VH-VL binders against Large ribosomal subunit protein uL3c (RPL3). Designs and how they scored, part 7

Target 1, 266 residues: Large ribosomal subunit protein uL3c (RPL3), of Bigelowiella natans (Pedinomonas minutissima) (Chlorarachnion sp. (q7xyp4)
Amino acid sequence: AAAARASSSALVALPGGRMIEVPHMTKDYRDVKVCSRQRKWEIREHMRDPIKMGLMGTKAGMTTYYDDEGIAHPVTVIALEAGNVVTQVKTKETDGYDAVQLAYKETRDRTIPWPERQHLRKHGNVKAMKHLKEFKIADVSEFTPGQQLKAEELFEVGDLVDVSGTSSGKGFQGSIRRWGMKRGPMSHGSKSHRQHGSIGCSATPSRVYKGLKMAGRMGNERKTVKKLPVMMVNDEEKYIVVRGSVPGKKGTIVELRPTKIVGKHC

## First folded at step 19 (VH-VL)

Design x2 (from m6 with heavy chain T58E)
Fold by ESMFold2, look of step 20:
Structure x2 (fold): chain C 266 residues (1-266), chain A 119 residues (1-119), chain B 107 residues (1-107)
Amino acid sequence: as target 1 above (266 residues)
Amino acid sequence: QVQLVQSGAEVKKPGASVKVSCKASGYTFTDYYMHWVRQAPGQGLEWMGYINPSGGYEKYNEKFKGKATMTSDTSASTAYMELSSLRSDDTAVYYCARGDLYEGYFDYWGQGTTVTVSS
Amino acid sequence: DIVMTQSPSTLSASVGDRVTITCKASQSIDSYVAWYQQKPGKAPKLLISDASSLQSGVPSRFSGSGSGTEFTLTISSLQPDDFATYFCQQYDESPYTFGQGTKLEIK
């Protein structure tokens, strides 16, 4: 197996008369760009857009949106109910990481336990809110406890957002997950999946066994729909419109986060 | 000892704007929300909205959205309400009122500021 | 919006009388009701919160009751200083709304 490769080289004269060999590559050696592990790490840490603040909303419904050119888009309207108020601001110095806690959807004062009311009082003197959610972001210096966030300050038309919420859970995915976990071995030849015996196209990929039963949730899963374009933002009328569908039924509380952009260079 | 002192009466022409001030004393200004309530001549009371002096969270009665703008200056312990594009039906007495953080009733009121809009 | 309907609109009474003012909400608001007294040319003064809780410094002849949709303010023995206009207010949800007022006049 010694020296199986073949190559040819041409000598090149440098200024001063010194000769060097320049490698000449055969057809089987191609110009292939590879990204070193060190370069990948540098890109991830130094060329990514900083994580920006998001907000919360309530799924109001779906409709058709006509853009400035008259093109129809299927869209979801997300209502901005009373809230989106900053409460606790965490920094690396105080808590070991940078985050902003956001309160959403005013509720009656008596529905909030006294300890949580004390928390809201300490952190911006905030009205009782039904939902508290932490957003880990790159720069917390612009956020102050008690501050009202405005969607027009955070998002522009054309921005991409990730929308998270709790799905309604019809049991289909949960049934498959639960069914598969009970059986352990994975195959397409399961009798319980076929009505009357085997269908002749069975293949066994790999026989992998966990050896340990895994308890899991069934239905009502948190789901994120990524890279939805923002079609409209209106703080006066209290809504934001995204193209496509979002998790959950009408009335579901959703979180809108700017889509994380990774570097394209290798 | 809690006291809310409002700015003096104003007479304005239609289309003008007015800014009413409310100076608070006798308590920690940022611990309470400041509400604004109006009373037209011979009429009842209408809640206009509030501001949280800590951080500026504000909420308006939809009827006054775009008409009223509420702000505060924590260093001066003063709340402000600006009315824009005044019309004759904006003639009223405007009160500032302190609201409990978790109870939406008003335990202390300013003396009221009469705003008269006439041609 | 929650509508607060106050009755009567005007009430004539004599010193020493027991009077009752009622306020009806358009939906259940539990006990989130406050009552105010307003004299001519003056700001309203809080009398009662939480439907029945008497504010500090308010005479004990004032009392409130009710829950759900119907609320009452009672003055057990009128004094000369009690002739004023009275308002109920709900604070269960925004926008906070007031009754139209009850003017209590000397007979």
Scores: ipSAE 0.308, ipTM 0.643, lowest interface PAE 4.0, mean pLDDT 77
Fold by OpenDDE, look of step 20:
Structure x2 (fold): chain C 266 residues (1-266), chain A 119 residues (1-119), chain B 107 residues (1-107)
Amino acid sequence: as target 1 above (266 residues)
Amino acid sequence: QVQLVQSGAEVKKPGASVKVSCKASGYTFTDYYMHWVRQAPGQGLEWMGYINPSGGYEKYNEKFKGKATMTSDTSASTAYMELSSLRSDDTAVYYCARGDLYEGYFDYWGQGTTVTVSS
Amino acid sequence: DIVMTQSPSTLSASVGDRVTITCKASQSIDSYVAWYQQKPGKAPKLLISDASSLQSGVPSRFSGSGSGTEFTLTISSLQPDDFATYFCQQYDESPYTFGQGTKLEIK
């Protein structure tokens, strides 16, 4: 009798100071198998059609979610602040590609430049939003300017999403940390423990090649974690929970995009 | 002339729901936001939230999240507010009010709907 | 939330008097203040927007001033029709908030 480990309810703070309790998962996650590769999931045959559209959200934090089998899952709570309103619909005919532009995170009108305010007014009569992002999708016909997107309409438990965001800045880092280079000897009179070493030859090419991996700034770049399963969706409380970690620190903006699936395997 | 006409007074029991309507005329319904404001007896005014009739974008005062649900019907030029799980402290006059996209003040008001919650 | 503190709560005045109502914001809100008049059993009526912009049809005896955190509504010469409750409102940030109101009564 596998002792039902009493899963403690995890509390997560949302932007604005509201606390949410992440409930335990119901039976709906049974069909997603964790692949041998890290952060990859096998797509089951019973999965619904791919997600049609993405959303923006705010990383609220990470917690542990326990499923019905007592298995612990690291999860990220993504808050859905005011926004995710369609501003502009781009089509192949008008713009050369199909995409839906979303506005996210309502802000004061005075903080938005006049041209941007006019853009929002023209496209859906939308209030000032801090972030605008485009989502490239196959079919844009279902979306209209001014439309409020809802997470429960777009996402279901078990869906796979690609989560994009700006990774945490780590400052200036050495080559070992930044690129995974090995260190030098620690003994035998070595003075080059964590030094970069040679960066090229003298006569030929008599320069350092562009792109040579060296010490430098690490992080604060756009990263995408792919094929994260959706664990929970709640429009009433305005959050979505995904399994795994997402780029960025708490409070950063993330994009949930439909996963690009090639085949059925991880 | 801009007019906002609200539905009549409602008397409800605790735990019940009520839906108030606000019919707009004299302007393009989708060009303005519809706000809702309540006023308890002898009390001040409280902003509840707004809806953009163009697309259905909504924003609620946190105080009224889960209590109030705002909807609109563009074909009827009518805004609706539903109050759920009514309590005695929900007894108030509820107003719909028109607001511009860029302006948070209310230039036209409905006549108000009195909602009374009594056992 | 931005708190709007309105003073006085009650004001007694006579016809012809100059009346001033003050509203203080808990933080700077520039000029994003509106003033409303409410008569018993009636909806509020917008008098002034943007702290000093008089609405169409409102008598010129009404004026608004202020910026930042302090705002005032002034009635230069009180008329019998002016006895009502007045409210200030900020719309700098959501949630929009109102003052407590000032009841203007006949002395």
Scores: ipSAE 0.399, ipTM 0.767, lowest interface PAE 1.9, mean pLDDT 86

Design x5 (from m6 with heavy chain D100E)
Fold by ESMFold2, look of step 20:
Structure x5 (fold): chain C 266 residues (1-266), chain A 119 residues (1-119), chain B 107 residues (1-107)
Amino acid sequence: as target 1 above (266 residues)
Amino acid sequence: QVQLVQSGAEVKKPGASVKVSCKASGYTFTDYYMHWVRQAPGQGLEWMGYINPSGGYTKYNEKFKGKATMTSDTSASTAYMELSSLRSDDTAVYYCARGELYEGYFDYWGQGTTVTVSS
Amino acid sequence: DIVMTQSPSTLSASVGDRVTITCKASQSIDSYVAWYQQKPGKAPKLLISDASSLQSGVPSRFSGSGSGTEFTLTISSLQPDDFATYFCQQYDESPYTFGQGTKLEIK
């Protein structure tokens, strides 16, 4: 069989009204079955690669990067501020899962709560840090509390990374947007249905509590841009450059994780 | 016309290394996997691994991890396989073989490179 | 690793004979089987892929069949050029493995 594309195309209107035919991705599970067993094996192999350690950084800005060949790339510079120090190392034996907690962005001792400062002292005697993030990885045995991570040891030029951003501005805007997204049902008839929704919520408090916990904690605080090539890594000057854009504006704290390969040729 | 031309026969001493080349022509080098297969004297065929020249991804038969290193040079349309720490039982004919993307069979083969390991 | 077992190891036949070579896999591999012909001092040549798909330029007297764990290569009318060693190969799972070979000789 040809490695030829799964077929899909649509007409696109250009400025000025001219129509052109371009391919665009559609879901067709019959085309997924065109891939050979060898290709399915390759995909499973990449998905089975051990999850490796990442690190944190701060979005410094975007610019154009010219590589050694003179080719221009739109890139994002991610600063490595003081931090990326291992604090707690979790194992299946101690905590039921394998993870490494990383502290990032040094701050004053009195800026953080006493319990958090005690946590940092207990786990590697780490300086006061503004951010603590957990990285679930396959092998935690090479990480010790207090260890300083270096970007050049974790990433090389040409590696693919996933970059996740965390922001504080989503709370109020997110609430209005979520409420506004339901506005169509609430513009007229939704007011009359208020009692039906209330009965459902009040009738099953434990179910609502669990559903709220899952949705509120893991969803909207992070956005991930996947498969960004690393263009430069420099621990001495404290930056990483990735191709493309990352979540958030200048100053956003980001997490860089090695990309988990997913098949594209099925 | 698809053609795979391998480097010439090699005679090496135990402990040495050898690098076999496989120059491809007649097709787009980066659109196909390049596999390596060996055949000891008078014996059957044994798959060693492959490289995808597009992106440089490699997959090795576990038996040859640490022994073989597969690389490619896309500008020269050439695949390479390096064998390290050679032993007498590494004496064999080594073939490069082209495999289609998404397929695991080998539609075109190089002529073979005989590697002889003797003191 | 999937073991491919060929039978027979050696097969004697005359020109014009119908010849069959069998290959058994140690587990189900659907139709992910290829057959190769190898003459002394030469590289293998692909005859059949996907258990039954004849490669371009291969004479139509060659045919393949089978699915699951048992596969056959058939030469319907043996020609002088067909005396060689034949290998089956599975490509369902890595590592890809070959049968031990079947030498087809003149009786």
Scores: ipSAE 0.000, ipTM 0.373, lowest interface PAE 14.3, mean pLDDT 73
Fold by OpenDDE, look of step 19:
Structure x5 (fold): chain C 266 residues (1-266), chain A 119 residues (1-119), chain B 107 residues (1-107)
Amino acid sequence: as target 1 above (266 residues)
Amino acid sequence: QVQLVQSGAEVKKPGASVKVSCKASGYTFTDYYMHWVRQAPGQGLEWMGYINPSGGYTKYNEKFKGKATMTSDTSASTAYMELSSLRSDDTAVYYCARGELYEGYFDYWGQGTTVTVSS
Amino acid sequence: DIVMTQSPSTLSASVGDRVTITCKASQSIDSYVAWYQQKPGKAPKLLISDASSLQSGVPSRFSGSGSGTEFTLTISSLQPDDFATYFCQQYDESPYTFGQGTKLEIK
């Protein structure tokens, strides 16, 4: 039975209320694993050419797309708002490390602190931006202050990226939810169903070890999802589509970085 | 004193391109944005976009994307705007204007360049 | 885009008159409004920034007021040199937009 090629397009709202239509995914992404379990030898050949630089974006939302074979893929649309302008180039000689600082999300001058305004003025004469982030890269020579980075120049379809952001806050959570601990017996007179249980011994070490997993705040932490394939790049409409989910809620800022491939089973 | 001096009037045929120059003097060229504003005959003012001479960052009005290309030469303290695929409705006076830092108003203007597109 | 509606389109007045030009924004733009004077065949000249900040060299008879959606340019006592076209401009959000202009003519 010829799998009915379901052509699916999805509309996603970008910041500012603009709607975009994301087209079908291509067949090329079916072999790309959206997890850290991807083996080095499974990485597509185009990944051998490293992405030179990252970008900042705004999580616009998630949707499901079907490829030309009718396979469904979860994707995240990342809006590229005004910004991604190089503000400062740091080098080993000047700062002790190589990095490019980007400014993202244009804002009013009065909304940013004076020191930041001065910094943006001094370094690249960049207008007021809400976010500043540094991207460590191997070669900074191609970047100059005031340079507008374009997504289509930095990313290609099929590239793997690490997407970083602040995860959704979940408040104070118990040990079961936070750490995946098991609950106690529910029967036989047990009164310790969701309690943490023992947290240590008496004589040795005579203390609770630092870092012992307990109840506490969950989420609102910097998280990185690694090895997400880029599905689409569109500078005209100012968005990037990646396969999989990225940290945070809609409207949160995310950082797209080239995937770091480490080891044989990276 | 701050001065912006634009290139002379241009007469072009439909489909042609024109490049207008704006030479800045009296201030540090890279400290301010250079904006371009169009005024059709008997019409109002229309913002086209700006360039940051420091680094070459540009922001265009969507209406003029693909029509106008803004560039700058810091060594010459000159901003350029190229209009492509000229049409009759591109006939206008084009102004370069210095943008106040972090503010989107224009404190100094060039004298304007008249571009006439006629068959 | 933010629309700046300027009124009136044409205004006839005499020397010595008090003249008021209004500009209405399609949305709140705080005080991010500039006013320009343009004479025939000349480039616009900045008169007022930040809705009420008079530029250097501009006569004190010019004043600007307003915040939010309504803005006014006032000439307290019209002089012969003031007959020109006036434009308001918002710079709250790109694209920056101008009013359609007010032509101030001699009565």
Scores: ipSAE 0.005, ipTM 0.487, lowest interface PAE 9.9, mean pLDDT 85

## First folded at step 20 (VH-VL)

Design y3 (from x5 with heavy chain S54T T58E)
Fold by OpenDDE, look of step 21:
Structure y3 (fold): chain C 266 residues (1-266), chain A 119 residues (1-119), chain B 107 residues (1-107)
Amino acid sequence: as target 1 above (266 residues)
Amino acid sequence: QVQLVQSGAEVKKPGASVKVSCKASGYTFTDYYMHWVRQAPGQGLEWMGYINPTGGYEKYNEKFKGKATMTSDTSASTAYMELSSLRSDDTAVYYCARGELYEGYFDYWGQGTTVTVSS
Amino acid sequence: DIVMTQSPSTLSASVGDRVTITCKASQSIDSYVAWYQQKPGKAPKLLISDASSLQSGVPSRFSGSGSGTEFTLTISSLQPDDFATYFCQQYDESPYTFGQGTKLEIK
């Protein structure tokens, strides 16, 4: 399997010698090799210790992954740009809760406000990063400011992760698109093809209930897709591949968190 | 006084690896980034990357990704750079240089380590 | 990557001369420029940071100026010890890049 580096895309080797080009959104991961070796995909029954920590990444795009059995899987490539450095460790004693703050995506120093720069300096001597996120975990003792987190140490193939991000903005949308409502008749003299229809009753309650689904802005909200299996992890090429789609457009920041499984995870 | 002392000159064959060390003294090792800069014979300077000695956070120049690996030992106040799969064009003087956390200029330099790759 | 174009590549001057070396950035980098002096067989020495901040121990005959895309290093009165190669460097963004150097030779 040959992986080729491209200036603006990554090529994934497929069975049969075909390659899929996955476009890169930023210069930071333009040389990412998405696939050089086929790995068997298996969902593990979490025989390992629970995943202790999450990571931030950048949605690079979606492609098809073929496993060793020739089964095609829709996958999302998540690039790991410069970052995922521990900045601050919060504890119950100091902050009232346990969490690890990560910095992600290196940026110019001048683009970071002075207080933020001082924060990064104070907490782990971390270079200017664009994004800061906290990950609540059960045991923070293993993490220290300035520590570089590695994806391969945190995630393995077959692990389940929750991926969070900001969904794509779709603007103001009608009730059909936004909420999946059915349309009206298209024939028989109907003039209400895509109208919302009734929004309530007259006498009782004589009002529109709060929360009634109507037309409005769609997307651009925090969404989490749960229980996505990790298909590939590569720290050398700085990417994670998960099965399925993740929130957001290409280039958006996503958070990878361990899937919460009752009785198995925190 | 701030001093950066690098390991001695290395002669390697193509395909080999070399690890260069840079021992820091005269300052708090974890307060500064350690940068690596290459200079080929008769050529200019190329920034290779840096490492934050605290926690081992590193940033590489894309040109040297996969070629150079930077590490540090805080207990020894020493930074390391390993070059893998050496080629003739890797022949150069390699410098470690101290850099401030937010300023990417280099105020103190090691004496340089000459790495020669020849068959 | 930001390209630093340094000029001239070679400069011949005499002791006592005023010399100016120029460095142009491919984009605006404010004042995030450093200047180094390198003598044969030696590591570079930092002369100036932040385009104009003279480092401790550097003679006052050295000065830097500029902002945005054009930067200059000036030696007001060249001394025998000043014959060396000079480099500019930007540290506005990664990867940090150097000029190609200016070799200052005795005329």
Scores: ipSAE 0.006, ipTM 0.462, lowest interface PAE 9.7, mean pLDDT 84
Fold by ESMFold2, look of step 21:
Structure y3 (fold): chain C 266 residues (1-266), chain A 119 residues (1-119), chain B 107 residues (1-107)
Amino acid sequence: as target 1 above (266 residues)
Amino acid sequence: QVQLVQSGAEVKKPGASVKVSCKASGYTFTDYYMHWVRQAPGQGLEWMGYINPTGGYEKYNEKFKGKATMTSDTSASTAYMELSSLRSDDTAVYYCARGELYEGYFDYWGQGTTVTVSS
Amino acid sequence: DIVMTQSPSTLSASVGDRVTITCKASQSIDSYVAWYQQKPGKAPKLLISDASSLQSGVPSRFSGSGSGTEFTLTISSLQPDDFATYFCQQYDESPYTFGQGTKLEIK
């Protein structure tokens, strides 16, 4: 088992203003692994592991620490606000697939519409929660409606997790920014500086070609950052620390799931 | 007939722990949250937190986080609250109280358990 | 945290008097207020929920009113059994909080 050593701490603010200490990271994960016969076998065996349960959290902030070599290592603190309570448990017999629904972030009762409140009452007698998310997992038998999930029971230091969330929104963007199309001429009397170029030929074909790139939104999409090492888990102070960046800005609701895919080009 | 019966008075020394019980009867124990409220001598009422007997979800007033631990035993229809690392200012009467899921007021109360912390 | 401020802290009255106790919230809490009566050595007893809804078995001389930030408990004709301490409580959001109490004493 991997051992972690704390040599210093940095303070990060959680939602509600509490400050926590974040340990110094002790392991470098930059080592390159060769795609050997052993490595291919290890990847195949991991792919056979059953899909395990995850959690929801709130991005609280990032901090930086310097290792003994003077290298800065970014870490993200994910707060565990009130919630992570099992609600509906789905099985192949009831719903055709196995899944656990999780409720996260307690809110005022009146904020939640009556149908959702009745859903929560029916599935575990659960207080009003702002977010409901379903986790498809291999084995739902150990989860019961109303059950409080604890991060220390689901994750340990050194585990790899995939963190999903909504990326920062950038609004609706023109073709130039979204797809990298060239801006039209400016100096030859042209008035088409930001407009989409010609999309069809008047001779043939008589229709717009399929696959033509169009303006659309940038960002504000669900993103998953994969293979983030868990650096610290603390149910008493209600946080998890992962190495690296997670999607979204401070305050973004994120989903932590055990990493399924760990291989590299093998 | 809804009834909440708490364990008897306790006298403890500083640094000890105490576990107060609250046995419920006359209703389906898992249909309601169990709350804990304290009243220090000569002071008002303070909400300490609750537990959902269905699944064990618990929430604490930040003032009592780390001091109180709430549990329940569904088979015995009994809720428990353990106070750790007792100090003299933990001397109070501790009540259990029943609350509906979406109604945060307390319609039935236990008789109270006096916890006295003295050297 | 929502602060509930009761007034007065102590009230002296005689049997038959009309008594009013006021509770102010530090922010709007709609009608999510309960009122309790506590006699010495006993647990609190719920009188009123939802600012004005009388609990079953509570005498009709008790009434509640208010919304938003100001709430009142009124006893229309004080009886000997009504001398106790009264608390308001908000349940709009956690942590649930109580007023400091109003001790109703015999004059």
Scores: ipSAE 0.535, ipTM 0.777, lowest interface PAE 2.1, mean pLDDT 81

